# VHH binders against p49116: the designs that were tried, part 185

Target 1, 238 residues: p49116
Amino acid sequence: EGPLLSDTHVTFKLTMPSPMPEYLNVHYICESASRLLFLSMHWARSIPAFQALGQDCNTSLVRACWNELFTLGLAQCAQVMSLSTILAAIVNHLQNSIQEDKLSGDRIKQVMEHIWKLQEFCNSMAKLDIDGYEYAYLKAIVLFSPDHPGLTSTSQIEKFQEKAQMELQDYVQKTYSEDTYRLARILVRLPALRLMSSNITEELFFTGLIGNVSIDSIIPYILKMETAEYNGQITGAS
Below, E stands for the ipSAE of ESMFold2; O stands for the ipSAE of OpenDDE; V2 stands for 0.75 times the mean of E and O plus 0.25 times the DockQ between their complexes.

## First folded at step 12 (VHH)

Design m17 (framework vhh_7n9e_1)
Fold by ESMFold2-Fast, scan of step 12:
Structure m17 (fold): chain B 238 residues (1-238), chain A 119 residues (1-119)
Amino acid sequence: as target 1 above (238 residues)
Amino acid sequence: DVQLVESGGGLVQAGGSLRLSCAASGFTFDDYGMYWGRQAPGKGREWVSGISWSSGYTAYASSVKGRFTISRDNAKNTLYLQMNNLKPEDTALYYCATHYTGKYPTDYWGQGTQVTVSS
């Protein structure tokens, strides 16, 4: 039994669609988000511990946590994505799309609250100066969550989550030895991820997805894609 | 393979200064926090200072705080330790280190560079 993650799993490099348009549109935002989602799922699928759980468990875990993985990815890749610019464009689009319906106003409020929570999360991670190793292990902790409804056997998932926690602790305690509370400051950020609605994330980032396809419906297909197909999606290769 | 190569050590009188360098290769340098440790003759390894990937966070052992400055250049894959107002108690072999998980869930230390501070 070796480490849960290797340097290959720590490295997380998002390739953005090029060039970035002068004015952001739904298609560019959706393509950027889709690349991050595909990168996140490919990252999860490449972990030996994850593979060992089997296809059905893998699908159930990713369906349960994709929004948490995606949000961690947004925080980690915030600079590469120019996330603040994307969020500003989304806000502008929503404001310009205000409708006559009263429920539309309530929905806009929910979406704006979600954007605020996302910005606060990303700012907190930036202030902590979270590195690639820390992000990889935070993603592993949320991926190997044994407490989602509908999971079959949770014992092995819990074991992998504990392994992720132990390896993160070892890293932080060795790297910042006299900062005894850094790990606690990092870990208390995680509960906020579960307060963010996956449905609102879909509305914000995947509005350009054609055919009314939900993320839940595409997860099994993405997890079964060949490596070449994954590379095509995350790099935009034709 | 991971390699960490320290340099810049030497003999210096108390109150003097030295700048240590650590050249890193074999892993993605900017994905990891880095740290310096030291080992005096007949003693265990002591953590000296750590730095986050972007240099946005640094931490120091109480014994060196205010005298040592850790820094890094990600473009050059290099870690530095500026050591000022050196004391005889700082005499040790200085190692740069990272937690590389390629094969083992343990920190990776270089061979070190000797710092000797005379009174």
Scores: ipSAE 0.693, ipTM 0.880, lowest interface PAE 1.4, mean pLDDT 86

Design m18 (framework vhh_7n9e_1)
Fold by ESMFold2-Fast, scan of step 12:
Structure m18 (fold): chain B 238 residues (1-238), chain A 119 residues (1-119)
Amino acid sequence: as target 1 above (238 residues)
Amino acid sequence: DVQLVESGGGLVQAGGSLRLSCAASGFTFDDYGMYWGRQAPGKGREWVSGISWSSGYIAYASSVKGRFTISRDNAKNTLYLQMNNLKPEDTALYYCATHSTGKYPTDYWGQGTQVTVSS
């Protein structure tokens, strides 16, 4: 039946809003994050195996894993996004909020812990020098996760996850044949994604989102968008 | 269509050096890890060296470690193998490869370039 992903699913190109402002603001960060989120959802919806599961299952899967996909996308696109600069700006804003007594110490601590976990994850991926093929298959492994509560068709989802694991294994073992542990080093990074709070991700990257809507609530609409509307969101074009 | 074209092979005396090149086209070169393999007459294929997309991760077969250096130039879509201190046992057809699930569900292989090391 052929491979789970095609070459078009390995290619993952983020276009950033231009120009980058002299001082980063919530709107620039939100626009950048929104583009990555839309790119990630378009990536998922274009996979034939994903389409085969049906609309209800597709919505449930993406609702369950969008934060994992988004975080993998942040790691993959860290240089294009100047993610270190964005995180530094967020940290500076939090430090100023402490000085001006605008946020509680407990909230600041939670957010700083999340930023530290995100930096640690991105640094781990950079150190392993994860490529586009590896990222595509790591994203497929988290997308086709059969263990989220409330899912139907779990047997078929598990089959697709196992296929993703097998194809990643084949690639890594052929590319780095005498390094028998590279695959294990890559795969042990994935559990950390589930320890990261989706609520804090929304606070850090989607603060500028109009209408105070949750990412979870908009997922069904994004997955149903027409190609033209979807491309407009990715590129920032009208 | 995906193509990998190797060059730089030839006849060299033991202790000599050669630099192999692999020109890649038809896919996004910097999205994929690349590797060099070789096949001597009457023997199976042997993996030689692999390199990640940014050159941040590199691995070598124990038989070539310290003598061969793999590198890549993503701007030129080219993979290289610098071979130093060549031995007669290094005589083989050398090919570059990548794994892509796009048009071809197996490894993309070049036709190879012959390396012959005289004693």
Scores: ipSAE 0.724, ipTM 0.883, lowest interface PAE 1.2, mean pLDDT 87

Design m19 (framework vhh_7n9e_1; at its last look DockQ between E and O 0.01; V2 from the best seeds 0.00; counts 0 for: pae E 15.5 > 2, placed apart)
Fold by ESMFold2-Fast, scan of step 12:
Structure m19 (fold): chain B 238 residues (1-238), chain A 119 residues (1-119)
Amino acid sequence: as target 1 above (238 residues)
Amino acid sequence: DVQLVESGGGLVQAGGSLRLSCAASGFTFDDYGMYWGRQAPGKGREWVSGISWSSGYTAYASSVKGRFTISRDNAKNTLYLQMNNLKPEDTALYYCATHTPGDYPHDYWGQGTQVTVSS
């Protein structure tokens, strides 16, 4: 029995669209988010344990957790994405929409609370200085979650999640041996991911690229994509 | 494969200082936390200090806290340990270390650099 992940799974490098526009627009934000989503799904599909679960289970797992994987990716790639600048642009657009009476106050409150939760999550991960190994294993814990409604084959999913937890624990305990609290501080961040709405994430980051097609409906297509086609999506090239 | 090469050890009198360096290669240094360990004659390997990838988080063994400082230079793929107010009980072979999936089920410890503190 080898490790759950390989060295290639620790490396997670997002290639941003270039050039960056003079002013952030919906298309730039959506293309950036799309590249991160494709990178995240390719990361998941390359895991041997994930492949062993089979196509139907793979689709069900990613449909259930894509928002959590995407949010972890946003936190991990926050610097490369200039995420703070993207969020500021979204907030500015949202504030202009309320003044033009285009959205209800309740809806705007929900969206602003989501942005606040996202900012707090990313700030907490940055403060903990989470590394590539830790991010890879947090993503694995989220991916191999047996707790989502409607999943079958939950016993094998749970075993892979336990393996991910054990390997993360071993890494943290070896690297920060006499610091009793680091692992607990990292793991207690995960429940916050479940509180973030996938519908609001979709509206903020994907509306300009996907149109009326939901992320749920495109997931099976992305997971079945050939490597060359996938690489074209990550780099924005044919 | 992972390669770690330590340097900077030597003989010092109690109360003295030394700065250890570790040159890392064979893996993406910036993606991993790093740590220092040591092994004294007749003892097992002991963790000394750890540092996160961007230096935002550090931890120290209680025996060295306040005397040792861990740091890293990601541009140079180098890890450092500044050791002040050295004591005879700090005498040990000092190892630079990391834990990657490729090393599973073990972590990787370098060749070591000898630190001897005389009374």
Scores: ipSAE 0.850, ipTM 0.942, lowest interface PAE 0.6, mean pLDDT 89
Fold by ESMFold2, look of step 13:
Structure m19 (fold): chain B 238 residues (1-238), chain A 119 residues (1-119)
Amino acid sequence: as target 1 above (238 residues)
Amino acid sequence: DVQLVESGGGLVQAGGSLRLSCAASGFTFDDYGMYWGRQAPGKGREWVSGISWSSGYTAYASSVKGRFTISRDNAKNTLYLQMNNLKPEDTALYYCATHTPGDYPHDYWGQGTQVTVSS
């Protein structure tokens, strides 16, 4: 009973590390990405329906979809992050790595294709002018996906996803009443998120930190953080 | 420290009803979702039902849906489980739990209250 999301779930404000370096480097990119990851996971944690499913289910859902949530976050925050500049810096670094034979040619091709798919997704979302409410509901649809293997309580997860879809539909019809096909155009972009490799996302955005810890392994820790503690992580504690 | 104290268990005939309570302390109850779990003799823990911090959303295991109702009173820091049309297979130790901040990987939970359903 009640809406799946409230206005508090629509706000999604990313604060970039300060000061911005004169030349972008892997440390700055990793810090920026880490802030987006924390923001995304704690956004999920704040949802009442998510809280009702219990800790083991919460961890399983986020492990299954963290890369999709992160990718939606990249698209939503692309301007604040100067994402196109970040991706250009990553591409330049990868080209230098080929020159020095640090990665195989097949791996580099795979990574470059992933970067192009990511840029294409972000551009398509910008062309559709997706607003903050729409992003919040899209994230909820992705979060409450019952189709991932190994989930329990899939019937209830499916009902929450259907609720998110209905609320998105109601919002789009009210707010964009003259655009009959907007909902369909938005929803057909979601399958592209399944094409994003979590392994490559980790390589692109997260290997700049010391330690080789998978995002999968830290998700339970992030979900358990006190609100004050993770606010420090997303507001500028370097 | 976090404390969860269950009460309201007992012996009841099949088809009967029982209401469980869970008194919570040591954390900000209003900020976190709560759930009930149960453990039958010789088995592992089974999730039964969960509720959001505002009571806006509830979730139930398929084995209890339609028969059990979870609720909470945030003013009293208390979680409830109304259990109707009880069956012998509902016999278990029932405990309340939360995933409040703390050591992972474990949830916080109480000692439980025994529910025994006879035919």
Scores: ipSAE 0.005, ipTM 0.219, lowest interface PAE 15.5, mean pLDDT 80
Fold by OpenDDE, look of step 13:
Structure m19 (fold): chain B 238 residues (1-238), chain A 119 residues (1-119)
Amino acid sequence: as target 1 above (238 residues)
Amino acid sequence: DVQLVESGGGLVQAGGSLRLSCAASGFTFDDYGMYWGRQAPGKGREWVSGISWSSGYTAYASSVKGRFTISRDNAKNTLYLQMNNLKPEDTALYYCATHTPGDYPHDYWGQGTQVTVSS
């Protein structure tokens, strides 16, 4: 049996909408987020092990971990996305909502804390200077998580996760052999992903684009999206 | 196809310096960490130094720490190893390498460049 991931799974290149506006409006933010989401899901779909689990299990896995995959994608693509600028823009938009008394004090706190968590996570990943190889396997570990409720084929999912962990370990050991604890430092960041609310992420990044439609409801559609449709989306041709 | 081509090796006296280069092609260079290894006659391969994709992280074997410096130029798809205060025990075939998916558990490496340090 071959490796879990191939070279094509390491490459993760996000194309931003062009041109970048002087003022980052809600549409630009949502479009950028949408492209990242589609890229992340397409990445998952391209993994043979993922395909082997079947459509129903695949959908369930992505529904369970899309927020984590998306957040890892934000961290990986932070520079290309100008994530700090996007987050600042989101905060500015929220300020308008605050002034209009559209949000309760508790909700404001929750949203601001979420933004802080996102920023902190991405900053922490940047400090670790994680490369494309490591990101690919971190995403795989998150994707093939057997501990989500309602999953089928949990034994197989666990095997894939273990395989991802082992391959990552070998890579880190060879590339950074004198840093004995690098793997551990990387892996201990993963729990932070599960502390983040998918609902708040959805509200911040996707509400302007999909309205009242949930990410959960569109995941099956994205996973069934034709290659041509996906390519059109990432190039802005759609 | 992934290709790694090392250069810069040669004969040098103890205490001297060399700078090795590794030209990379056939993959997205800035997606991967890179490392240098060496193999002395009659010995196995030894890890020497590693560097992350953006150069934000570097590591060195204890035997070369303080004497060797690893760096990279992503725009040129090139990895470097500056070797100062060379010692006879540094004599080896030096090779650059990366671990890429698709060929697990094997790494990609070049043919190497010979470094010989005379006493």
Scores: ipSAE 0.021, ipTM 0.363, lowest interface PAE 5.7, mean pLDDT 88
ESMFold2 (binder alone), look of step 13: mean pLDDT 82; pTM 0.827

Design m2 (framework vhh_7n9e_1; at its last look DockQ between E and O 0.01; V2 from the best seeds 0.00; counts 0 for: pae E 14.3 > 2, placed apart)
Fold by ESMFold2, look of step 13:
Structure m2 (fold): chain B 238 residues (1-238), chain A 119 residues (1-119)
Amino acid sequence: as target 1 above (238 residues)
Amino acid sequence: DVQLVESGGGLVQAGGSLRLSCAASGFTFDDYGMYWGRQAPGKGREWVSGISWSSGYIAYASSVKGRFTISRDNAKNTLYLQMNNLKPEDTALYYCATHTPGDYPSDYWGQGTQVTVSS
């Protein structure tokens, strides 16, 4: 009956591959994105409320929300990742694909619009100066979403989401007491996450990692990793 | 209301240059990506070039890459298109536009400025 998250769940430290190349390439982008994905999955599995739901429910929740968690992670780590530089490199690569007739004009337009929506989301979060506690609770609200189809234990999931919302509200009111509308401004950003395409996220960030498999197909394996194996993936060691 | 006003079009000879401007008002310009489109007679609208809110991300249609340069000045709420080495096939009505959530494709287009490239 304690808080949903503890201070240890606020820490979210991304380490980038070293050394950073002078010109970013697909391998650096994919490794950077993989580290963020694994960090996000490790964060989720470390939450006692998440652990309490059981393995099948855990897998279902993460499959439904991994792209939203990843996108929040991109926003939180945008400065450390030099995300603007990574996105510029992706756009340059896509422009070459247009000139070589590798992709249809409709697909390129969809991908460019996704990049612009992602940048808008990250900009709005940066303008609000969202802190680590706020990010942790936003991720919890996204993780414990009871409205995804096919979930079991939806009553318990809803209770955890409500607890995350209440704890965020308490934190914001105590820490930003002078800003009456901060909570509302933060929460109205969340619906944009549902508009992000997991298919396009995989294309942008993970094309060189997984071959033909989707991220949601490997989630059960990521959630079962031993701590030592998992730390190797986050740091890029094998 | 959102207002987008293009200027700088005209008649030029093939190989010439023009610079288009788009003055924007009625929205927070700094928060949105912008793009240029064009419409030749008898054709649908064609995407030409886009630029993110920070100018960190820029893309061009293959037909104009290397010849056109998009830029923006967020302090002046203005979008630009420098067009070099113009060709007769670049003849079109050029318009600036913005995408906002829920406005896909875009209902926020200017009336455009005519660019005509001769011979």
Scores: ipSAE 0.005, ipTM 0.206, lowest interface PAE 14.3, mean pLDDT 80
Fold by OpenDDE, look of step 13:
Structure m2 (fold): chain B 238 residues (1-238), chain A 119 residues (1-119)
Amino acid sequence: as target 1 above (238 residues)
Amino acid sequence: DVQLVESGGGLVQAGGSLRLSCAASGFTFDDYGMYWGRQAPGKGREWVSGISWSSGYIAYASSVKGRFTISRDNAKNTLYLQMNNLKPEDTALYYCATHTPGDYPSDYWGQGTQVTVSS
């Protein structure tokens, strides 16, 4: 049997909205985030193993891990996105809400902690200098997680995850033979993804575009989106 | 198609220096870590050094640490190996390599460049 991923799956190129505004408004942030979300889901859909699980299982998997995939995407695309600038803009918008007394003290703390966790995670990944190959397989490991409730075909999902882990391990061992702990350093970052609230992520990055619609509810539609439609969405929004 | 072309090898006296180059094509160079290996006559392949995509992480075999320096230029799709204080035991065919999903579990490597260190 062939590898879980191909060279095509290593490539992960995000196209940002153009032109970048002088002031990063909510629309720009949401559009950028949406493009990353679509790219991430399209990436998942392009994996033969993912396709083999069937539509229902695929939807369930993505619903369970979209926040983790999105966050890995943020880390991978941090430079292209100017993520630090985006996060600063988000904080500024939050400050306005604080001044207007629209948020409770507890909520403010929760949101700020989430932003901090996100920034720290991305910084940690940058320090590790994770490449496109490693990101692809980290995303695969996150995608093919069998421990989410309500999943079908958990045995098959686990096999795919193991395959991803093995292929990643082989890559790391060959590239950095004298660093026997690199794989562990990389994988130990994954638990941080599950500490992040999908609800807060949704509020910070997507509320301006989807309003009261949840990411969970639109995932099936994104997964069914035609490639041409997806490409049109990416290029047409520029 | 993925191609790796090594150059810069030759004959040098012990204590001398060489700089190897590896020209890469056929894949997105900055999506992959790269490494150098070598194969001495009658011996198996030996890992020498590895470098991450942006050079933020580098590793060396204990036998070459402090003498060899790996680097890369992503704009030129080129990998380098500066070899100083060469020893006769460094005599080998040096090859540039990477690993892609499509060739799992095999790696991509070039034809190599011969380094010969005389005593």
Scores: ipSAE 0.760, ipTM 0.895, lowest interface PAE 0.7, mean pLDDT 92
Fold by ESMFold2-Fast, scan of step 12:
Structure m2 (fold): chain B 238 residues (1-238), chain A 119 residues (1-119)
Amino acid sequence: as target 1 above (238 residues)
Amino acid sequence: DVQLVESGGGLVQAGGSLRLSCAASGFTFDDYGMYWGRQAPGKGREWVSGISWSSGYIAYASSVKGRFTISRDNAKNTLYLQMNNLKPEDTALYYCATHTPGDYPSDYWGQGTQVTVSS
């Protein structure tokens, strides 16, 4: 009936840990990434359509797509995070590991290719000057993906995805009426998100905080957190 | 509670210039693209120009390309339209707009500012 999202879902504001250390370290990177992850989970949980699917479906959807949501969040919050500086620090660390023969050449190649794909994605989004409305609906399209194995309620999920696509189209067509190719340029970016490894994302951004536990295994617990507890994680006030 | 207030219209002779302003409130201005539209007497709404949140992407209707310049000041929550070399066919009520999720079931346009171009 009404729109899939509200103004509260378009607003996506990351609060960074402060103060920023003089030199970037693993703990600062992990804390920043965790705040973005919790903000992304809170965003998804707050959508009425998402809530209507039920707890089991909600968990399955987020477990399947958290890496895509996180990567969209990295692109959206790249300036606030100083993401280019974080990625440069990671690259420098990897180059030092090559010099010291501490990691296999094949592993380093996989990680470097992941970083390059991430940089290319973020740069493409920046060049298109994607706004908060567009990011919110791209995240909704990703979240309401009916094609993950094991999902129930796939017809309802598909309807919500189609609604997200329709509302994004309406926005782009109203805002840039005679520029008929912008929507296609935006949507063509999404398939690249599925080619990015969630395991490598975990190693780059979450190594110091999750140990040997995968992010998808903790998602059910994150989705059940009280609002105050979410706010504590997002701001680091705990 | 989106509010858009246009100003800067007036009467000008062909070849003249005007600068329109739009004061926005009630939403997070820098999360949305903005656009200008116009409606001439007895005609439907016509899109004029759109601008992305950081001004990194701008588009113009073919009828105004090279004559009009859209810009925004996110610190002031204000959208602008600089109109140069105005023609009688530019005579219209000009309004600024954004498309928020709350507006999906209906279009939201400000009250507009009248631009009249004499020959």
Scores: ipSAE 0.821, ipTM 0.922, lowest interface PAE 0.7, mean pLDDT 87
ESMFold2 (binder alone), look of step 13: mean pLDDT 82; pTM 0.820

